# Ledger of designs, part 33: VH-VL binders against Protein cereblon (ohgt)

Target 1, 230 residues: Protein cereblon (ohgt), of Drosophila ananassae (Fruit fly) (b3m1f2r157to386)
Amino acid sequence: LSRVPGVDYLEHILFPGEVLPFMIDGSLFDDEMPGLDGLIFGVGFPLMQPPEDNPHKLYGVTCQVYEKGESGRQLVFYKSRALQRIVINCDDIQGPPQYIARNPTSKCFSKVKILPEYFLPEPLKCVDMGSMSRFRDIPSMRDKYRRYQLSSTPWPADACQEYAYEEIVERARKKLEIHKIDTMPRCPIQLSFWLVRNLHLTEKMMRLTFLTDSVNTRLQLIGSTLKEES
Key: E = the ipSAE of ESMFold2; O = the ipSAE of OpenDDE; V2 = 0.75 times the mean of E and O plus 0.25 times the DockQ between their complexes.

## First folded at step 18 (VH-VL)

Design n3 (from v1 with heavy chain G31D T59R; framework fv_roconkibart; at its last look DockQ between E and O 0.04; V2 from the best seeds 0.00; counts 0 for: pae E 17.6 > 2, placed apart)
Fold by OpenDDE, look of step 18:
Structure n3 (fold): chain C 230 residues (1-230), chain A 124 residues (1-124), chain B 112 residues (1-112)
Amino acid sequence: as target 1 above (230 residues)
Amino acid sequence: QVQLVQSGAEVKKPGASVKVSCKASGYTFTDYYMNWMRQAPGQGLEWMGWINPNSGGTRYADKFQGRVTFTLDTSISTAYMELSRLRSDDTAVYYCARDEVTLPYGSYEYFDYWGQGTLVTVSS
Amino acid sequence: DVVMTQSPLSLPVTLGQPASISCRSSQSLVHSSGNTYLHWYLQKPGQSPQLLIYKVSNRDSGVPDRFSGSGSGTDFTLKISRVEAEDVGVYYCMQGTHLPYTFGQGTKLEIK
């Protein structure tokens, strides 16, 4: 893991799926390493902390290099793609993060924890309604079926609604159509991070979204921003 | 040859909105951050914010937060700046400028190419 | 916000003579990466700003060697060894280390 030389992460968060072109000191990546293309490294966000404000945790992402090039000014730059959210116990870092940040030749190694990506499907989809189940996939009966499920399930209706993100996706789609953005991913995990990148969210919301391990909750958070803007 | 070509001058009334375009050519549009600045008549330069053409991510200066919106049309390599609730003190030449290197989440270097500027006049 | 203070604001110079512009920042411009993102721009009359110096001392492409930048921390200087007629305009320093990015007031260079 390393702080990428020349990159300040103090006020920015890199989300999985994003592309990061940055200039890196040649000392970070050994050119002699076989397979520089595809090299995985980590970047941390020192000022991005959970609400509990634990200074012993460093959040970040793993990144994969997929391109190396030169700027017009003889600077080497790398393009990488963020892969996974991670958390690092600062106590496990070899060397102080401060020195790593200030010294472009510094590298650090640490144990990392990959943050989970919890995705829970709509619970109503899993409820067997017996003879009524035959209506589940009939478009004209879908709403009626859902209402029946909501009224008859042992869970609070609000809880079930919390897992429904289709409406949120539709609102986002409509908003983004104005800008001719039609590349919305289908995978919920990818979608949750993709929306953060393509919607104009506040830093606070970005942070909250990043720190949220549940896809459903991330989408709900994002959805809340859409309502406010409407 | 890298070029940034902006839309023409605008005259607006107070309270109205203005949308300025910046069309980029001569380079890969998505590889460089697009910044917006403005310059009031006879005054200095003021940074308004940037947009990442790759992700669509934006950063606005606090002064303009909630009043400015950066958007993109990547199909035509064009960035847009919309400023709403215009006031007389918004009268200025607005510039788009390219960052030399796109650093989405880190250090931002310098603006190597600038648009020709768009004069926006706000008057009653 | 980081305040950038230039001096002088007006700089009349005789052709062929040297010129010097100072730029001071209200806080250190040393980035966490170790880089210092202090840049100089020239805005010629009726034109858009153009980059002269990036990261304190690096000349942009096409910029004559008569231009030089120096400094560290909070104090920076742009020097022109021999002023030419084409050097007339307003010079701006800019910091790109801290958000929001901020510019100096500008120094208007004129020929005496």
Scores: ipSAE 0.000, ipTM 0.469, lowest interface PAE 15.7, mean pLDDT 81
Fold by ESMFold2, look of step 18:
Structure n3 (fold): chain C 230 residues (1-230), chain A 124 residues (1-124), chain B 112 residues (1-112)
Amino acid sequence: as target 1 above (230 residues)
Amino acid sequence: QVQLVQSGAEVKKPGASVKVSCKASGYTFTDYYMNWMRQAPGQGLEWMGWINPNSGGTRYADKFQGRVTFTLDTSISTAYMELSRLRSDDTAVYYCARDEVTLPYGSYEYFDYWGQGTLVTVSS
Amino acid sequence: DVVMTQSPLSLPVTLGQPASISCRSSQSLVHSSGNTYLHWYLQKPGQSPQLLIYKVSNRDSGVPDRFSGSGSGTDFTLKISRVEAEDVGVYYCMQGTHLPYTFGQGTKLEIK
């Protein structure tokens, strides 16, 4: 778990890779505080319902400031980019969170849990887990072993093809502007988030795709949306 | 302060290859496309293509397809352009330039910062 | 390829007087999104090009307000209300709507 300085609210869901612009009174962060360049902070999505009946969870992302713009003498425009999905136990929040669009006046701290991003090949064949079974009994490796095992089970050929990574890319290419297609990443993890950012998904699908740790499942959910519009 | 610094001038013979570097600083290298242009002496500008430093994806203008290769070293925020099978009409100043990104949708296809240019002279 | 045609190619101007440069494209530069990706660059003698105007009419940071851009569709204009000595150089229009990106042939602005 990591402790993140600064946790603010955002009224909508933000996915890794998205730009979050904001404005702050420049006099608040000049001489008495370090510059904001490179600052990592968290934003939480208070309107996103957790997938389980757990009202103590606040889902969000880390963001890193990467650019300072010029917007006036007193107000300074910053750009940040979402990096990692996080979950926060609300009991760990120290200080009052504020909406980032309202120019926060105080810092809010919390321990955060960085959510993992799993991607495994979509195998059509079971893999012998014999030599890897010892990872089951090592706590730090337990999740990795389960992830391997889930991805190693065989799937019917037609189902695999329909949700295949490459097929989802081809369907997306047909629906996106040429300029967007040229920004399409090759990394499956980045691609899964890029697709969510560039497709106009329902709020339900935005929530479902945000909450899964499996890149394979996220891509399959996105692919099902593309299929429905055909 | 955004800055693009290119490698120095080169003199090559026909049939050789040249590799021009473009080192970026002052911004997140992987968040902006890097474009390459050239300008023959006394002539206008010609777009050669782009590379996406995040994905490694490339687009080459048809005229250069098969002779030009864009590569990266993201650990030092540097883009490279290699042009092979050089001809005398490849004599030009070669520029790298960054695409501006102001929205999460990608670039708006204009070049806000340019390198200083690299003169490549091809003569026997 | 989209052909970008600038007029005039040579523009001698008296200091303090206005100047106007025309740029015409062989195809509409209006993207399906509604944006028009027509840009203007200035290359001063011995320097690399620098952005002046993006998306038809937006001045880049630090560009004086005596520069203005206008136009739509296929016809675009860059205007300088009062030419100064520092404005000397070659002006290029560029389209970013269609691949490959293409530039006009350039307009060399000179002081008479």
Scores: ipSAE 0.000, ipTM 0.410, lowest interface PAE 17.6, mean pLDDT 75
ESMFold2 (binder alone), look of step 18: mean pLDDT 91; pTM 0.932

Design n4 (from q2 with heavy chain D100S D104K; framework fv_temelimab; at its last look DockQ between E and O 0.01; V2 from the best seeds 0.00; counts 0 for: pae O 13.8 > 2, placed apart)
Fold by ESMFold2, look of step 18:
Structure n4 (fold): chain C 230 residues (1-230), chain A 122 residues (1-122), chain B 106 residues (1-106)
Amino acid sequence: as target 1 above (230 residues)
Amino acid sequence: QVQLVQSGAEVKKPGSSVKVSCKASGYTFTSYYMHWVRQAPGQGLEWIGAINPEGGSTAYNQKFKGRATITADKSTSTAYMELSSLRSEDTAVYYCARGSTFLKYSGYFDYWGQGTLVTVSS
Amino acid sequence: QIQLTQSPSSLSASVGDRVTITCSASQSISYMYWYQQKPGKAPKAWIYAASSLQSGVPSRFSGSGSGTDYTLTISSLQPEDFATYYCQQYNSYPWTFGGGTKVEIK
C-alpha cells in the first residue's frame, strides 16, 4: 500500500497511458514553491460500479504531471498521464476528495493499493502423445517422456493464451486506421490499455476491462467486443 | 438545477466597451471555473477566457490581446466579461459556460448561458 | 494552437440514415468533446470524453476516435436531430472548436 498525495474525482474511466489535461489556479504557488511538474496524484472514478466482492472501494489510476503551460499567478494548464490502476478503501481517504482542491498535494490524500498486471506469454500446451502416452507411467521413461512432451506441445485447448493474443491483434488491425497501427505497442500490458483507447468500448465493457488484473483475460474481453461488431 | 442567466442584448458603437453579466444558480459558484465563448453570426465558436471565481485568477485567449477582462463577484454569484475597443468584427453572441465536473478545471463546458447578442455598428 | 477541422461542413440526409461527422485535430489530443446547437439556442453538451453521452442524449448517438481523428455517429437519424454539431478539444490552450457540421433532414 502507498500513500498518494492528491485524490480527485473523474466522471469517466481513465486507463493507463491516457493523457489527462487539467487547469489549476497558479496563484496557489508562491515564488519558491514549485508547480506540479512531476507530481504523482490519484484520480478516482466515483461513477464506476465496484465489483460486488469489493463494494466499498473506489477504483482509479495514478497520474503524473509531465507538461506545464504558462506559469505564474494565473490559471495554469497541465498535462498528466495515467500510470497505474489503483484501488482505494473509501475509509482511508483523508480530506475532501472533491473537485475544489487548489493543489492536489495539499488537500486530500489516501493509502492506495496498486493493482497488479498479470500476463502469461507462453502457456504450456496440451499434447495428445498418442502411443507415447503409455510411457509416462513407466518410471525409467519419465525423463524421456517429459522432454518429448515439452518439445511437442501444441497450444492447450482451454489455456492457449498465445493464440488469443495474436488473433486479437489481427482483428484490431482490421478495424483501425493505418496511422493507429504504427503506434500499436508490442508489450501486452500496454497493448491491452491501448486497445481500450482506440477501439471504443461500451461503458460496461470499459468497466470490465478496467477491473481485470489478468492481461490475458482483459485481451479476451476486448476480443469478444471485436467479434460482436464484426 | 444549474442555471446561467446572462444580461440582455447590447448595441454599441465602434471604439466603446461592453460588459456582459452571467448570474449562476443551482451550484456552488466558487467551485467551478466560468468560461466565456463567442459566436459571430453564422460562424463557429471561439473561446475568450476563463476565471476561477474563488480568487479571481484568469486566463485569456491571446487573440483578444488585453481587450477582454473577466471578473467575478462571489457575493452575487455573477461573472462578468468586458470587451473594450469594440470593432464591427466583435458583433457576436457571447456565452458564459461552466467548466465541467472533470477535475472541475477542465475546458469541457457542461452548462451554457442563453447568450447575449452584442451588435457593434456605427 | 490546436486547429480542429470538421467534415462535412453541412449534410442533408433522410430519416433513418446513418450519419457520420468527422473532426480532425492538428496534433494528438486526449479526448474530443461534442456539442449540439439548435438555431437560436445555446450549444448543449452532447458527448464528453470522446465516447460518453451526456445525460438525456439518445442512444442513437455515439462518439469514437482517439489521437487526431474523431467521429460523431447518429445510427438512425431522427427529425429532432436537425442541428449544428461542434467538436471541441481541451488538451491545450486556447480551447478550440471545429467549424461545425450542419445536419439537415431531407
Scores: ipSAE 0.233, ipTM 0.625, lowest interface PAE 5.1, mean pLDDT 76
Fold by OpenDDE, look of step 18:
Structure n4 (fold): chain C 230 residues (1-230), chain A 122 residues (1-122), chain B 106 residues (1-106)
Amino acid sequence: as target 1 above (230 residues)
Amino acid sequence: QVQLVQSGAEVKKPGSSVKVSCKASGYTFTSYYMHWVRQAPGQGLEWIGAINPEGGSTAYNQKFKGRATITADKSTSTAYMELSSLRSEDTAVYYCARGSTFLKYSGYFDYWGQGTLVTVSS
Amino acid sequence: QIQLTQSPSSLSASVGDRVTITCSASQSISYMYWYQQKPGKAPKAWIYAASSLQSGVPSRFSGSGSGTDYTLTISSLQPEDFATYYCQQYNSYPWTFGGGTKVEIK
């Protein structure tokens, strides 16, 4: 996405796949925007330290509204889901960013850069996705596409060995068993963001995980926390 | 038909930068990694790095110590390789090459650009 | 990084000769790839996955090997086969090539 409306600040990091519910008086989103899968807005994290090389960068996520309800108090309840990590150049922001919880009617616009959600340090080749390529940007098919891509992409042997995460999944499963959580995502990308939400990680580790573009590296980071606690 | 068309020859001074382009056609640009390989005169082949055009993720040969930057523009199906702090030893023909695979855990470069000669001289 | 050593670095042969090129890896690899390059031209994919010929490659070419040792063979050398051949590994980062074997006309 080159431009995202409704950039707001959160006081916590929202990871892809998480739900952001909010109550607003009026319409945050112009009701007249016809059925574009486009009820997408951006959320930035002001507490996340900008990269050393660019102090004007703000990290965030895109969110898609998927449900709207009335609260009975003339408030509209929105449910949105975080989709992808983004970086925002603060210089590109048009309008003042606001805390969405405090000022739900305030919105601004900005150009954004979508961050890659998965790669290996040694990515070299991928198999032609063929007919599956057309589903890449379809939200309902995104997960299936990603799983197919990951499963079909050839990786160097050393990369596979270094970034194997099956043991990590098992350790996570054991840890979460005490909480009766047994439904982990199968997709590694989703899993990497799911684990950070369900494992009580330190703020530092959460930040590191969020800033990591490689799904395997994220899982390794998470895995390292599991080893320390075991 | 798959085609990779590269930009023209470059002559650069030491310490300067060069940016070579590679326009891809005949296939889905975002479905394949794009690699860069160079060949010094009379020498062998050296892998520089690669990019996933879909998300922009990159991998680099550590030999270049951050001097190489690979980018891709999906809208134009064009990949770029920029090499900074040029040295005489950087004189070479630079190739873009599409990464492809038939078997899992296997990979090769199935299509190549015509090459771009970069000459670094004082 | 994985080192690939090709042998010989160059050879002279006549049309009709059997030619054998070897590529030795510093450690075990899963697959070997071969390229053909003619002067002034880009390399062309020739053999993938050690023994599979790229589309358009004549059947007189063959590849074999496993572990650390791989071989490219031309059963009967033809005039169009005079070129430099490179092996390449896809096992460990960074990707590396052999030094090349130049097949020259005797």
Scores: ipSAE 0.000, ipTM 0.470, lowest interface PAE 13.8, mean pLDDT 79
ESMFold2 (binder alone), look of step 18: mean pLDDT 90; pTM 0.921

Design n5 (from q2 with heavy chain E54K D100S; framework fv_temelimab; at its last look DockQ between E and O 0.01; V2 from the best seeds 0.00; counts 0 for: pae O 9.9 > 2, placed apart)
Fold by ESMFold2, look of step 18:
Structure n5 (fold): chain C 230 residues (1-230), chain A 122 residues (1-122), chain B 106 residues (1-106)
Amino acid sequence: as target 1 above (230 residues)
Amino acid sequence: QVQLVQSGAEVKKPGSSVKVSCKASGYTFTSYYMHWVRQAPGQGLEWIGAINPKGGSTAYNQKFKGRATITADKSTSTAYMELSSLRSEDTAVYYCARGSTFLDYSGYFDYWGQGTLVTVSS
Amino acid sequence: QIQLTQSPSSLSASVGDRVTITCSASQSISYMYWYQQKPGKAPKAWIYAASSLQSGVPSRFSGSGSGTDYTLTISSLQPEDFATYYCQQYNSYPWTFGGGTKVEIK
């Protein structure tokens, strides 16, 4: 578990890579936090409904301040960038949670869980996994299933459609401006978040793409949006 | 009912100063930033600066640094903007506007005053 | 400083027309806000966070966009929609506005 200072709330979802600009009253700093340059802080999304099995969880991101305006100790402009998806058990929050623009010197801290990002880098050929398919969802068999998958022929056709990475990238290129394509990340993890930032998704789709740990599933959700916009 | 009521129109000579007031009502004055924005006749909007009424902290558009002074009086829930060394180019309608302290809305102006016309002419 | 370029600067349209107003930023931004201003009146908050309608804004209005390119669309123009529309950014100091798009009757 990591401990993140400055837990705050945000009314809508930020994805990793997004910029969060803000203005803060620098005269409200105490001397223990004489500035925010380089600070990593957490923001939570209280309006994002958690999964049913986690009713007391608060989902969010870490953000890091990377730019400070030149106003000094008065109203100060900052830019921060969302880094990683997190989840917070609300019972772990120490101190009153507040928006940092209101009370930047409040010592509000929490233990957080950094959510993983998984990507299967190569679509597997269609193959009959046979009796090994029963191990797909069994955690204790994960390594054995993985080794069989890597050393054998590819997944069945229906499963392979869920991993049509190159098709999704091609559809995105067709829908996006040429100048935006020049900034398209090569890393699939960052690409999945970049696509969310550059496409218009419904509130439900934003929540679904945020909550998945599978980059492949996130890309497929995004791809469904691209098909609808033809 | 959030309401921002500004002082009346003014006619000024070049080189003088003007001070525009903005009286707030219908909300907790010290819980929101107050911004000042101007609009030259037939032209677009230009941000001048902001104040946090809680402690009097300010920020200014660099274009106006040294000429603009923004203050607030908590006891009367009134913000002020003073612009010095006036030029004919400063002829504009000056607006006060309320800004949120939320991270994702702090630059969004949800309520505006009626505007104060300042005319600078010789 | 981030420059916002609105297009067109003015347009003439009839009641019932679909109207699209664009706002292009000189660099990528996180949020775009829109304001409506009628002659002799203060601007009104209209669309926040690129796509969310302010309370009381009719559903015929929509906003979209990300990065450098944002749009405001009126699906079926009504008489009360004739106004000037401004975009505004809150990504970098100083906060800047577009030059406005005046929507006029034909």
Scores: ipSAE 0.397, ipTM 0.722, lowest interface PAE 2.8, mean pLDDT 76
Fold by OpenDDE, look of step 18:
Structure n5 (fold): chain C 230 residues (1-230), chain A 122 residues (1-122), chain B 106 residues (1-106)
Amino acid sequence: as target 1 above (230 residues)
Amino acid sequence: QVQLVQSGAEVKKPGSSVKVSCKASGYTFTSYYMHWVRQAPGQGLEWIGAINPKGGSTAYNQKFKGRATITADKSTSTAYMELSSLRSEDTAVYYCARGSTFLDYSGYFDYWGQGTLVTVSS
Amino acid sequence: QIQLTQSPSSLSASVGDRVTITCSASQSISYMYWYQQKPGKAPKAWIYAASSLQSGVPSRFSGSGSGTDYTLTISSLQPEDFATYYCQQYNSYPWTFGGGTKVEIK
């Protein structure tokens, strides 16, 4: 488990892809669910500092039920994993917000906005360069291709990476070798959240990463932490 | 190498049931969701449902209104899809497809079976 | 459920042509996937997470998009690229596919 057992997870930021080790009583969900794996619910983080412009925003994640089990007390529970970041307007909440870990039978409903997981996740890969595109994924041509893209395509400054994505991955891999972790997601979106789960980041960095809608920026943020530690 | 091998073509009468099998190999069967998708002749793809082979948890497309039952046998690494109360519109190629792991949220089907044609005719 | 609308439903193109396929979602989604399907064969994973190519997919393919609008592009169409392409969303159950875009030889 990536989290400490017994922790009230509503007090912590859960990132997409994390398995939620807390138990949710099946009675929490209505019988209209299409199936256990099809059930999606939201988890909010009340202790996450809201933006200054809207103090009534509550950030969270959607969660998917993926397993049904029984506790030692013959109670049915569901295991879930976090999927996507969400934002909740507190004014839209129906019912009292409760900590799930403390009140696993308490039900609360709200309209939620799913936040984008990426904005221009890989600008240099997304731009069609015509006949040059065939070299995009050729290692020996990668740098040349990148330079060509940068010179021929106008990009917002924030879309440009200081470091290549692969370099960040390599730094992360080296750091994680100490922990005997040799598996890393290839998908940049998954990787950006996976790294947060497996690296020791400051609370500030975690919050920044969570609130970032660009996978590229998330990786840059994470990458910056890796440099400082090297 | 990951392989999904499905059972052979079926011809069924309206009102009957069909059960299609999908044998998985080349990976840890209980580490991935198994999905079922069908495709009517000349039509697009339609998601039927999925199962977590580890715990047996399932999800279904409500369109099938309980007619679809997905099961998995861990001992044989085989997933099953049973569709009851068959109708002519159920004529389609049915595919099993490997989904994401329980640790990620890839949400796509990276490997597919060869498909099973189910023909429903009077 | 989330509806995915692909455009065009079919197109005719020649080898070497640039081909663009679009997929529009009825609501904002975060994850879009693309599949290639040839006649009589199962779909093959092609692009995942909107812009990442599946292993073995040629670099002439690219994916982009966000929110409700996503695009698959073939920079220079090759003979082996004639197929039907489907988009698929992973945002909420039920998972849904686009209607498909058939790329035919002109």
Scores: ipSAE 0.005, ipTM 0.507, lowest interface PAE 9.9, mean pLDDT 80
ESMFold2 (binder alone), look of step 18: mean pLDDT 91; pTM 0.930

